# Designs tried in a protein design chat: miniprotein binders against q96jn8r1131to1294. Part 154

Target 1, 164 residues: q96jn8r1131to1294
Amino acid sequence: TLEFLENHGKNILLSNGNRTATRVASYNQGIVVINQPLVPQLLVQVRIDFLNRQWTSSLVLGVITCAPERLNFPASACALKRAAWLLRGRGVFHNGLKICEKFGPNLDTCPEGTILGLRLDSSGGLHLHVNGVDQGVAVPDVPQPCHALVDLYGQCEQVTIVNP
Below, E stands for the ipSAE of ESMFold2; O stands for the ipSAE of OpenDDE; V2 stands for 0.75 times the mean of E and O plus 0.25 times the DockQ between their complexes.

## First folded at step 12 (miniprotein)

Design a92 (at its last look DockQ between E and O 0.87; V2 from the best seeds 0.00; counts 0 for: pae E 4.2 > 1.5)
Fold by ESMFold2-Fast, scan of step 12:
Structure a92 (fold): chain B 164 residues (1-164), chain A 83 residues (1-83)
Amino acid sequence: as target 1 above (164 residues)
Amino acid sequence: SKEEELFKRAERLAKRALKLLEKGDYWRAAYLYLLAAELALEAGNPELAFEYARKAIELAKKSGNEYLLKWAEDLLEKIKEEL
């Protein structure tokens, strides 16, 4: 079963059987990682539960290829310059380098209740799903094994893993 | 060998890039050619890396993707130093 790993950013509290992540302080230190590798056919989904409109930017989604169980998380996922493929705002990033200016909806403006999903296709392409709708291939080739990551940054203070 | 594995992976990425190009998906094709160029360079084949990087430049220009264009141009300069 899908859960968030107990190794997470220091401002995170896990609840609901490690399926809900809450950032309890500040705007950063909110990285969580799913407990199973993202393999083809697995759709990992999280729902945005709570947005604090004090902050401007919001959550980051993506994958990392380093082992997450003992990783010392940086304050923000955007500090990851190796082994990380991230969606932030409308941008797609390969190891910190923007590779696409506008992909899918703006993650900084998704409302509470939005369900965001990550899935690998058979060719290793990373897909973003929004409220059940496949947005297409955000990253054409992700190294494997890889792990789904959510950074509860800025506005996004709570997410919950949801089943398809 | 490890070099043969890198070479095979680079060729596979380049073939996938060609399929994307045929569908008019220029920026994703450019991205795959960039990955193929890096792998070819790592495999010790700067001539092949050069071919892939030049293709990435053309496709990045075609797609109007300034970020992939800069990556491709920077990579091409690095490859030229190995030729």
Scores: ipSAE 0.768, ipTM 0.895, lowest interface PAE 0.9, mean pLDDT 92
Fold by OpenDDE base, look of step 13:
Structure a92 (fold): chain B 164 residues (1-164), chain A 83 residues (1-83)
Amino acid sequence: as target 1 above (164 residues)
Amino acid sequence: SKEEELFKRAERLAKRALKLLEKGDYWRAAYLYLLAAELALEAGNPELAFEYARKAIELAKKSGNEYLLKWAEDLLEKIKEEL
């Protein structure tokens, strides 16, 4: 069963059998990690449940290859400087630095109800899915094992893991 | 051995980079060559790492990706120290 780990950002409250994450304070410190590592062809999806329109930025989605159980989470995923591949806005980031300016849809403008997914292909490429549609390869190679990470940042105040 | 596995992985990444290059996907190709270069270096093959890094630099420039370019250039300097 896919769940968020108990080791999470300080402003996160888990519910619904640890399948729902809610940021209950401020705009940051909302990182959560999914318990099971990504394996090829496994589609992991989260639904945006609630957006707070006070902010311009929204959730960050990606993977980490360090042990998530022992990770001391920074205030935002953007501050991860190692073992991190992230999607923010339309950009792709590696260890906090942008490696692609324009990829897929803008995560900052995804409305409530949007289902975002991550999937590794057989070659280790990381794919983004939006509402079940494969948007293509965001990162052509990610080391394994890796875990899906969601940063409930800015607008994004609640997400839920959903089955494909 | 570990070095042999690293070497093989580096070669696989380089081959995939070529396929991406054929599609005109410069930044992803550059990225893969960078990884290949790092793996080759770790595998104890600085000569191969050098070749991959040079290719990464070329493709990073074509993609206009300054981060990848900086990464590749820094790696190249590191590789040169091992030659």
Scores: ipSAE 0.619, ipTM 0.840, lowest interface PAE 0.8, mean pLDDT 94
Fold by ESMFold2, look of step 13:
Structure a92 (fold): chain B 164 residues (1-164), chain A 83 residues (1-83)
Amino acid sequence: as target 1 above (164 residues)
Amino acid sequence: SKEEELFKRAERLAKRALKLLEKGDYWRAAYLYLLAAELALEAGNPELAFEYARKAIELAKKSGNEYLLKWAEDLLEKIKEEL
């Protein structure tokens, strides 16, 4: 079963058999990684459980290709300068730099209850799903193995892994 | 061998990049050509890597994507050292 990895951001508390991540302090230090690499038929889904609308920015979603078990995470995913492909707001980012201005919905405005999914297609393309609807190819090829990452940033204070 | 597998992967990426180019998706085509160039260089084929990197530069310029253009130009300079 999919779980969040024990190596995570400093402000994260894992619960519910490591399937729920809560940011318990501040606005950052909230990076979590799924314990299993993505494979073409695996859909990793998380539900946004709790948001604090005091902030304007929200969660970041994406993948990393470094082995995550012993990685030292930065305060935010945007500071990952290598081996990272991220979805933030409406943008797609590679190694901290924007490569696409608009893709899918604005993650900063997704409400509580939104289910966000990541999967690879058979060509290695990274897809975003929103409430079960495929948003298309964010990144047409991502090196494998890679792991799904969520940064509980700003508004986003809790997410839970859900099965498809 | 590892080199043969890298070369085959590079060619598949280049074919997919061409399909994206035919649809006018310049930044994604440039991205795939960049990946193909990196794989071709790792496969020990700097001439092919050079051709892919040149194509990536052209397409990054067409897309106005400054990040991809910088990446492609840096990669081309690296490839030239291996020619």
Scores: ipSAE 0.222, ipTM 0.629, lowest interface PAE 4.2, mean pLDDT 90
ESMFold2 (binder alone), look of step 13: mean pLDDT 90; pTM 0.903

Design a93
Fold by ESMFold2-Fast, scan of step 12:
Structure a93 (fold): chain B 164 residues (1-164), chain A 83 residues (1-83)
Amino acid sequence: as target 1 above (164 residues)
Amino acid sequence: SKEEELFKRAEYLAKRALKLLEKGDYWRAAYLYLLAAELALEAGNPELAFEYARKAIELAKKSGNEYLLKWAEDLLEKIKEEL
């Protein structure tokens, strides 16, 4: 079963059998990683449970290709300059470099209740799903093994893993 | 060898880039050519890296993707140092 790893950002509290992640302080230090590699066809989904609208930006999600169990997470996922492919706002980032300006909906404006999904296709393309709708290929090729990452940044203070 | 593995992966990515190009997906094709160029350079084949980087520049321009264009132009300068 899918869970968040016990190795996470320092402001995270896990609950609900490690399926719910809550950021309990500040706006950062909120990175969590799924416990299983993102293998082709596996759809990993999280629901946005709570937004604190005093902050201006919101969650970041994507994948990392380094081993997550003992990784020292930076304050923000966007500080990852190697082995990381991230979606932030409408942008797509490859190891800290923006590669696409507008992809999918703006993640900074997704409301509470939104279900966000990550899936690899058979060619290793990373897909974003929003409320069950495939947004297409955000990153055409992600090296494997890779691990799904969510950064509870800014507005997003709680997410829960949900089954398809 | 590691060099042979890098070369094979570069060719695989370039082949996928060509398929995306055939579908009119210019910026994703440019991205894959950029990855292929980096791998070809790491494999010790700057001639092949040059060809892939050139394709990436062409496709980044065609898609209007300024980010991939900058990456491709920077990579092409590095490749030229090894030619």
Scores: ipSAE 0.769, ipTM 0.895, lowest interface PAE 0.9, mean pLDDT 92

Design a94 (at its last look DockQ between E and O 0.65; V2 from the best seeds 0.00; counts 0 for: pae E 4.1 > 1.5)
Fold by ESMFold2-Fast, scan of step 12:
Structure a94 (fold): chain B 164 residues (1-164), chain A 83 residues (1-83)
Amino acid sequence: as target 1 above (164 residues)
Amino acid sequence: SKEEELFKRAELLAKRALKLLEKGDYWRAAYLYLLAAELALEAGNPELAFEYARKAIELAKKSGNEYLLKWAEDLLEKIKEEL
């Protein structure tokens, strides 16, 4: 079963059988990782449950290729400069370097109830899905094994893993 | 050897970049050429790395991607130091 790993950012509380992540303080320290590698054919989806509009920017998602079980997570995913491919706002980032300015919808403006998905295709391309709609290839070749990551940053204070 | 494995990986990425070119997908092709150039440089083949970085520059310009263009230009300067 898909769950969030018990190793997570210090402001995270896991509930609902480790399928719901809530950021209980501040705006950062909200990184969570899915408990199994993102393999081709696996669609990992999370629903945005709660947005606090006191903050400006919102959720970041993507993949990391380092082992997540004992990682000392930084305060925000954007601080990851190695082994990380992230979607933030409308941008796509490779190890902290922007590689695409406008990809998919603006993650800073997705409303509560939005379902965001990550999937690898047969060629190792990382796809973003939004409410069931494939946005295309955000990153053409992600090294494997890799792990899906969600950063409950800023406005996004709660997400839940959802099945297809 | 490790160098042979890096070389094979670079060649595979370059071939995938060519397939993206056939589809008119310039910025993703540029990204794969950048990865191929880095691997070729790590494998000790700066001449091949130079060729891949040049292709990445061309494709980044065609796609109007200033970020990949800067990465490719920075990588090209690093490659020139090893030639």
Scores: ipSAE 0.780, ipTM 0.898, lowest interface PAE 0.8, mean pLDDT 92
Fold by ESMFold2, look of step 13:
Structure a94 (fold): chain B 164 residues (1-164), chain A 83 residues (1-83)
Amino acid sequence: as target 1 above (164 residues)
Amino acid sequence: SKEEELFKRAELLAKRALKLLEKGDYWRAAYLYLLAAELALEAGNPELAFEYARKAIELAKKSGNEYLLKWAEDLLEKIKEEL
C-alpha cells in the first residue's frame, strides 16, 4: 500500500495511516516522498486537500533517484541540486535547472480537490496526470529506481494519497 | 568497469535521442544528447562528449529552448578543455 515515507520535511505531520501529509508551520520544509519507487504500472496520485491563498507559489511534484530513507531534505525541493526532476508552476526542472518553460497546468493555480498523478512509462518517461487525464511526457528517461516526491510548499498545506 | 557502464549508458541515451529526433521532438532529443554528453565526459571520452554536445546545441536551437542551449554551450566549453 502507498504511504508517505517516515523520513520527511520537519514541518510535516503524517496522518490517516500515513496517507495524508499536513504542513503545520511556516511555508516550507514540507517535502514528502512516497514509500515505493515508481514502476510503469504504478500511478501515484495525491489530492490537494487544503490551500492557503495567502501565498502565490504552491506545491511542487517530481521524482528523486537518491534513496529517500536517510536523505537530508532541504527546506524546499527546488534546492535539490542532484538526482531530481521537478514540476513547479508550469516549468520542468532537472537538478535546479529549468529545462522546459511550459508543461501541463500551472501548479500554482490548481484548486483544492485537484488530483495530481505521477507515472513512468516503459521507456522511463515521467508522466503527469491531472484529474485522471494524462498530460504526456514531462521528462524522458528518468533513471530507475526513482521515488515520487511532493513538496507542500507555500499555498499547499495538505495532500492525501488516493487510489486510481 | 564503471567507465564502461557510463559509456554504454551514454550510447543508450544517444540512441533514444535519435528516435525522438526522428519524431520531431527536438527539445527532448537535445536533452537526452546533453545527458549523453555528460556521461561520455565522465567516462573519459571527451571526443564522444563533444559530438553529443554539438548535437544537443543544434537541436536546442531548432526547438528554441534557451535553457538547454545555455547548458549545452557551457558543457561544450568544459569538454573543449579536455580535448
Scores: ipSAE 0.264, ipTM 0.656, lowest interface PAE 4.1, mean pLDDT 90
Fold by OpenDDE base, look of step 13:
Structure a94 (fold): chain B 164 residues (1-164), chain A 83 residues (1-83)
Amino acid sequence: as target 1 above (164 residues)
Amino acid sequence: SKEEELFKRAELLAKRALKLLEKGDYWRAAYLYLLAAELALEAGNPELAFEYARKAIELAKKSGNEYLLKWAEDLLEKIKEEL
């Protein structure tokens, strides 16, 4: 069963059998990690439940290859300087630095109800899915094991893990 | 051996990089060559690492990706120390 780990950002409250994450304060400190590592062809999806239009940026989605149970989360995922591949806005980031300017849809403008997914292909490429549609390879090679990470940042105040 | 596995993976990544390059995907190709270079270096083959790093630099420039370029250049300097 896919769940968010108990080790999470300070402003996160988990509910619904740890399948729902809610950021209950401020605009940051909202990182959560999914318990099971990504394996090839496993599609992991989260739904954007609630957005707060007070902010401009929104959730960050990606993977980490360090042990998530022992990770000391920074205030935001973009501050991860090691073992992190992230999608923010339309950009792809590696260890906090942008490696691609334009990929897929703009995560900052995804409306409530949008279902975002991550999947590794047989070659280790990381794919983004949006509402069930494969947007292509974001990162052509990611080390395994890796865990899906969601940063409930800015507008994004709640997400829920959903089955494909 | 571990070195043999690293070497094989490096070659695989380089092969995939070529395929991406054929599609005009410069930054992803550069990225894979960077990984290949790092693996080759770790496998104890600085000569091969050097070749991959040079390709990464070339493709990073074509992609206009300064991060990948810096990564490649830093790696190249490290490789040179082991040649």
Scores: ipSAE 0.685, ipTM 0.867, lowest interface PAE 0.7, mean pLDDT 95
ESMFold2 (binder alone), look of step 13: mean pLDDT 90; pTM 0.903

Design a95
Fold by ESMFold2-Fast, scan of step 12:
Structure a95 (fold): chain B 164 residues (1-164), chain A 83 residues (1-83)
Amino acid sequence: as target 1 above (164 residues)
Amino acid sequence: SKEEELFKRAEELAKRALELLEKGDYWRAAYLYLLAAELALEAGNPELAFEYARKAIELAKKSGNEYLLKWAEDLLEKIKEEL
C-alpha cells in the first residue's frame, strides 16, 4: 500500500496511517515522498485537502531519483537540483531550470478536492493526471528508480493519498 | 567505470531524442540532447558534447523554447573551453 515516508520536511505531520500529510508551520519545509518507487503504470494520486490563501503559490509535485529514506530535505523542492523533476504553477522544472513554460493547469489555482496524479508510461515519460484526466507527458525519459514527491508549499497545507 | 556509464547514458538519451524528433516533438528532443551533452562532457568527451549541444540549440530555436536555448548556449560555451 502507498504511504508517505516517515522521512519528510520538518514542518510535516503524518496521520491517517501515513496517508495524510499536514504542514503545521510557515510556508515551506513541507516535502513528502511516497514509500514505493514510481514504476511504469503505477498511478500515485493525492487530494488537496486544505488551502491557506494567505500564501500566493501552492503545491509542487514531481519525482526524485536520489534515495529518499535518509535525505536531508531542503526548505523547498526547487533546491533539489539534478535529482528532481518538478511541476510548479504551469511550469516544468529540472535542475533549477524551467524546461517548459505552460504544461497542464496552473497548480497554484487548483481548488480543495482536486486529485493530482503522477504516472510513468512504458517509455519512461512522466504524466500528470488532474481529476482523472491525463495531461500528457510533462517530462520524457525520467531515470529509474524514482519516487513521487509532493512539496506542500505555500497555500497547500494538507494532502491525502487516494486510490483510483 | 563511471565515465563508461555516463557515456552509455548519454548515447541512450540521444537515441531517445532522435525518436522524439521523428515525431515532431522538438522541445523534448532538445531537452534530452542537453542532458546527453552534459553527460558526454562529464564523461570526458567534449567533441560528442559539442555535437549534442549544437543539435539542442537548433531544436530549441525551432520549438521557440527560450529556456532550453539559454541552457544550450551556456553549455556550448563551457564545452568550447574543453576543446
Scores: ipSAE 0.321, ipTM 0.656, lowest interface PAE 2.7, mean pLDDT 88

Design a96 (at its last look DockQ between E and O 0.89; V2 from the best seeds 0.00; counts 0 for: pae E 4.6 > 1.5)
Fold by ESMFold2, look of step 13:
Structure a96 (fold): chain B 164 residues (1-164), chain A 83 residues (1-83)
Amino acid sequence: as target 1 above (164 residues)
Amino acid sequence: SKEEELFKRAEELAKRALYLLEKGDYWRAAYLYLLAAELALEAGNPELAFEYARKAIELAKKSGNEYLLKWAEDLLEKIKEEL
């Protein structure tokens, strides 16, 4: 029953009961947010449905602690300068600046069909899952409540929420 | 009670930061010390916040993480205003 929120980036079209997000224009304005905050028992997963390889960068995953229903999203998640923790490429970013050079696989090389997941552990650590495999702790503690976000950036044109 | 909750949380973060430090994970340890310092300051304990912020500066330097270092330095200056 996870869905993408109605408040999303301007270039997003929601479909499939708001479980599928498609970026229908340009390379940006593609931020979507999951309709429930993360809790330790919740694994939020999205599948990469379509990629356009003419771009070099791909989707960004992460969390925000601002309430998402009325937030005005920037063109790109990396422009979120407050209350944001993001995974991009192999890097971890906090409030728009890189805090870790290498974590997990390179998101820019994940093919169509890849299932990417976010969850919190019992200590508040943010975990990345790739195709069901826990990649470990990206950020050792994020404030709660926090909300999972996907930026359909560059290569990534469509993602669908899937169950664990 | 709110202050007690913040203090307890700050101590939990500092304990976890020490564990990460012992394993050589300097930037994540610095990150947790920064969170602990912010909570200690909010709890009305600027002396403890100062201690945690100084540890965060040391570890941010060890990790070579300029973002965490700037954050820790700014926080230390804020804490000094309340000492």
Scores: ipSAE 0.211, ipTM 0.651, lowest interface PAE 4.6, mean pLDDT 90
Fold by OpenDDE base, look of step 13:
Structure a96 (fold): chain B 164 residues (1-164), chain A 83 residues (1-83)
Amino acid sequence: as target 1 above (164 residues)
Amino acid sequence: SKEEELFKRAEELAKRALYLLEKGDYWRAAYLYLLAAELALEAGNPELAFEYARKAIELAKKSGNEYLLKWAEDLLEKIKEEL
């Protein structure tokens, strides 16, 4: 069963069998990691449940290859300087630095109810899915094992893991 | 051996990079060549790493990707120390 790990950002409250993450304070400290590592062709999806439009940025989505159980989470995923591949806005980031300016839809403008997914292909390429539609390869190769990471940042105050 | 596996993976990444290059996807090709270069270096083949890194530099420039370019240049300097 897919669920968020108990090791999470300081402002996160887990509920619904650890399938729902809610950021209950401020705009940051909202990183969560999904318990099972990504394996080829496994689609992991989260739904944006609630957006606070007070902010301009929204959630960050990606993967990490370090052990998530022992990770000391920074205030934001963008501060991860190793073993991290992230999607923010329309950009792709590696270890906190932008490696692609424009990829797929803008995560900052996804409305409530949007279902975002991550999937590894047989070659280790990381795909983004939006409402079940494969947006293509964000990163052509990601080391395995890796875990899906969601940073409830800015507008994004609640997400829920959903089945494909 | 571990080195043999690293070498094989490096070659696979380079093949995939070439495929992406043929499609005009420069930054992803550069990225894969960078990974290939790092693996080749770790496998004890600095000569091959050098070739991959040079390709990465070329493609990083074509893509206008400053991050990948810096990565490639830094890696190239490291590789040169092993030659």
Scores: ipSAE 0.730, ipTM 0.884, lowest interface PAE 0.6, mean pLDDT 95
Fold by ESMFold2-Fast, scan of step 12:
Formats: C-alpha cells, sequence, structure tokens
Structure a96 (fold): chain B 164 residues (1-164), chain A 83 residues (1-83)
C-alpha cells in the first residue's frame, strides 16, 4: 500500500492513513515522499485537493534517488541540486538544471481534482500522467532505486494518493 | 569492476540515444548522449566521452535546446583536458 513517509517537510500534516498530505502554513516546507521505490510500471498518482490562489506557482512533482528516510528536506524541491529530477510549471529539471522548457501541461494551472501520476517505463524513462493521460517521457533515464516526490508548494495545499 | 559497469551503462545509454535519434527525438537523444559521455569519462575513456559529447552538441543544436547545448559544450571542454 502506497503512503507518504513520516519524514517530510516541516509544514506538512499527514492524515487518512498517511495518504493525504496537507501544508498547514506558509507557501513552502511542503515536500512529501512516497514510501515505496518507484519501480517500472508502478503508477503513483496524487489528486490535487485544495488550491490557495494567494500564491502564484503550484506543486512540483518528480523523483529523488537519495534515501528519503534520512533526508533533511530543503524549503522547496527546486533547492535540490543533486539526485533529483523534477517537473515544475512546464519545465523539466535534472539536478537543478533545466533540460526541457515546455513539457506537458503547466502544473501551475492544474485545477483542484486533477490527478497527476508518475511512472517509470521498462527503459527507466519517467512519464507524467495527467487525469489518466500519458504525457510522454519527461526524463529519458532515471537512476534506480528512486522515490516519487511531491512538493506542496505555493497554491497547492493538499494532495491525496489515489489508486489507479 | 566499477569501470566495466560504468562502460556498460554508457553503451546502453548511447544505444538508446541512437534509437531515439532514428525516431527524430533529438533533445531526449542529446540528454542520453550527455549521460553516456559523463559515464564514459568516469570509466576512464575520454575518447569515447568526446564522441558522445560531440553527438550531444549536434542534437541539442538540432532540437534548439540551449540548456542541453550549454551542458554539452561545458562537458566537451572538461573531456578535452583528459585527452
Amino acid sequence: as target 1 above (164 residues)
Amino acid sequence: SKEEELFKRAEELAKRALYLLEKGDYWRAAYLYLLAAELALEAGNPELAFEYARKAIELAKKSGNEYLLKWAEDLLEKIKEEL
């Protein structure tokens, strides 16, 4: 069963059997990580439950290859400059370096109820799924083991893990 | 050995890059060639790293990806120091 790890950003409160993450303060300190490695063909999905339009940008989604149980999380995922492959807005980032300017829909404009998914293909390519639709390969090769990460940044104050 | 493992992974990445290139997927092919070049350099084969980095430059230019182009050009200068 997929859950968010107890090790998370300072502003996160977990509920619903660790399947719902709520950012209870500010706009940052909202990183959560899935408890199981993202293995090929496993589709990890989260639903956007609540957006606060006070902020401009929204959630960041991706994977990390460091051990998440022991990680000291930075204030935002975009501060991760090693062992992190992230999708932010329309951009794709490899260890803090933008590698693609426009990929998939703009994550800053996804409405409440949107279901976002991450999946590795058999070649280690990272796919983004939006409301069940595969957007294609965002990162062509991710080292393994890796773990799915969600940064409840800015507008996005709550997400829930949903099963396919 | 570690060097043999790095070399094997670099070859796998380069083969996949070639497959994507043949399908017209230029920026993803450039990204995989960049990873292959870094691993080839780490494995102690700067000649192979040079070939992969040059291919990454070509494909980054063809795709108009300025980010991958800068990474590839910086990596190529680093590789030249080992030749």
Scores: ipSAE 0.792, ipTM 0.901, lowest interface PAE 0.8, mean pLDDT 92
ESMFold2 (binder alone), look of step 13: mean pLDDT 90; pTM 0.904

Design a97
Fold by ESMFold2-Fast, scan of step 12:
Formats: C-alpha cells, sequence, structure tokens
Structure a97 (fold): chain B 164 residues (1-164), chain A 83 residues (1-83)
C-alpha cells in the first residue's frame, strides 16, 4: 500500500505505518513524498487533519520527476526550481514559474477534513481531485516517472493518506 | 541519437498542443508549445523552436496568460541568438 517515504523534511514525524505525516516544528521543512511512482490512473489521496491558523499560507502538493529516496529537500517545495510541478494557493507552478493564476480551489483555505487527490490521466495530464471531485487538468503532459509530493507548509501541520 | 529523441518528443508535444487548440484550450496548448520549443532548441533545430515559440505567444495572448507570455517572449529571444 501507499506510504510516505522515510526520506522527508527535517520537521516531519511519520506515524500510523508511515501513512500520517505531522510537522512538529516551525512552518517549513515539511516535504513528504509517496513511496510509489504516480502511474496513470493511480489516485493518491491525502486528508488534511490539522490546520494551525497562526500561519497564512497552507499546504502545497504536486509532483517531482527526480528520485526522492535520497533527495536533500529544501525548506519549502517552492524552492524546487527543476523537475517540479506544484499547486500552491490557486496557482500552478512549473519549476518555480507560475503557469496558471487560478486553478481549482484555494489550497490556503481548504478546511480540516478536505481530501486532496492527484492522478495522471492516460495522456499524462495531472489532475487535482477535491473531496472526490475531479477539478480538471492542472498540468498537461507531466514527464514520467513522477512522484506525488505534499509540502506541509504553514497552516497544514498534519495529513493522512486515505484510500479511494 | 539524443537529438533525434528530443526532436521526436518535441513533435509529440506539438501534436498534443494542436489537439488542445482544436478544443479551444488556449493556455494549456501554449504551455505544450513552450515545452516543444525548448526541446526543439535543445535538439539543434532553432527554426522549428522559433515556430513553436511564436505559436505559444499567440495562444498565451488569446488566453490572457501573462506568465506563459513572458516565458514565451524570453524563450523567443534565446532562440533568436541561435538563428
Amino acid sequence: as target 1 above (164 residues)
Amino acid sequence: SKEERLFKRAEELAKRALKLLEKGDYWRAAYLYLLAAELALEAGNPELAFEYARKAIELAKKSGNEYLLKWAEDLLEEIKEEL
């Protein structure tokens, strides 16, 4: 089954069989990666378990195409300037460059209990799912292999992998 | 060769961009043309890269996407140095 990799940001503690990630300090150093490549039709989902409203921004999610098992993660996923396609707030980012201003719901305002999903379609398009609802293609034609990434940034201090 | 693989990938992306364009999906088509232009340039074909980058500019303008427009304009200047 799907788990978070043991290689993660410095402020992360994994529990629940590596299916729950908790950021135990500060607002950053909270990147986690799914242990299995995101292959077409696989739906990877995480539930927002706990939000700390002392911070303004919240989680970032997306994919990376570099091997994550030994990667030295930066403090924030948005510092990744290569091999990264990220959703932050309402924006879509390709290697640090914003490519879309408004896509899907604002991730900075999703409440506790929200289930966020990532899926590749048969053409390599990256889809965001929110509470089971496909939001459409956030990024067309993501290179493979790629790996689902969640950055427990700012408000988001805990997420848990959930099955479809 | 590496150049041949890059060229084939660029062509594949351009074909996907055309299908998006046929559906009126201008900004995603622009994004794929930008990727195709980068690969065509890396493959040693700046003339093809120029054509793809110009299509990306047109589609970014049609979609009102200022970010893809800036990327396309910057890439076009880079391509001109290789022509």
Scores: ipSAE 0.586, ipTM 0.826, lowest interface PAE 1.6, mean pLDDT 91

Design a98
Fold by ESMFold2-Fast, scan of step 12:
Structure a98 (fold): chain B 164 residues (1-164), chain A 83 residues (1-83)
Amino acid sequence: as target 1 above (164 residues)
Amino acid sequence: SKEEEYFKRAEELAKRALKLLEKGDYWRAAYLYLLAAELALEAGNPELAFEYARKAIELAKKSGNEYLLKWAEDLLEKIKEEL
């Protein structure tokens, strides 16, 4: 089964058999990674459980291509430059730069209960799914192996892995 | 060899980019052409890398994508050093 890795941001508490991640302090240091590589056609899904709307931005999700088991996570996923392809707000980012604008819904405004999914297609394209709906190709070709990452940043204080 | 594998991968990426271009998906086509150009350069084929990078510049401009345009321009200057 899919679980969040024991190596995570310092403000994260894992529960529910490592399937729920809660950020227990501040607004950052909330990166979690799925315990196995994102292989083609595997759909990894998380549900937004709790939003603290005193913050303006919210969760970031995407993939990293470095080994996550012993990685020293930065305060936010956006500080992961070359090894990360990230969806933040409505943008797609790599190396701290926006590679696509207006992709999918605005992640900063998704309500509690939203289910967000990541999947690689057969050509290595990274897809975002929102409440079961494929939003299309966010990144056309992701290096492999890669690992699904969620950054419980700002508003998003809790997520839970949901089976397809 | 690694060079032969890189060349084959570059051609595969360029074919995928062409399919996206035919669908009017300019920025994703540019992205794949840039990966193809990098691999063609690593495969020891700077002429092919140059053609892919120029195509990526055209498509990045069409899509208004400054990130891809800068990547393509930087890569093109690097490719020129090998020509």
Scores: ipSAE 0.448, ipTM 0.763, lowest interface PAE 2.4, mean pLDDT 88

Design a99
Fold by ESMFold2-Fast, scan of step 12:
Structure a99 (fold): chain B 164 residues (1-164), chain A 83 residues (1-83)
Amino acid sequence: as target 1 above (164 residues)
Amino acid sequence: SKEEELFKRAEELAKRALKLLEKGDYWRAAYLYYLAAELALEAGNPELAFEYARKAIELAKKSGNEYLLKWAEDLLEKIKEEL
């Protein structure tokens, strides 16, 4: 029973039993976090439900290692300068610093209906899955415990947690 | 102790980095050596941190990863202050 936490960015509205997150204003303040730690082999998936092409960048996906239940979220996930490993566009970021220029498909161009997944392997490597296809290791080592995070930034105004 | 735990974690990361290096995965190996250097420095072993940071620089250059190169170079300067 995966859900988005009730603690989220101020522009988020949760619905569908806290399994759907909608950004109802602007382009930012759209961070949501999964309610359970991302343990090895657990595949957490979200589907892109709605894109607003008024904006140029789209959702950011990743993990945080700080406790999310009472975290004061910044305007965007990329403002997190500690305890965050993020995928944005084609880039991979550790605590706000780019570690890889091009990894996997460009998240800014994924269409509505795309299912994006995060999974830790047994060595602590973070994998991105796109429409069921493992893109490989985006981050070789993530400290645990960690929590899956989605930033409904820019174009992406709605996502829903989906089962395999 | 906390220092012993940090040291063991640094060695574990360096061992995994070596496996990636053997597979020709240079930028991911550079990243793991960078993390190992940070942990070694935190554990109070700047000599070991220096060796890991040098490895990270070497592999970042080999992979053409300018970001990890800058990270490792910046870390190496901090390590030199502790030597």
Scores: ipSAE 0.599, ipTM 0.823, lowest interface PAE 1.6, mean pLDDT 91

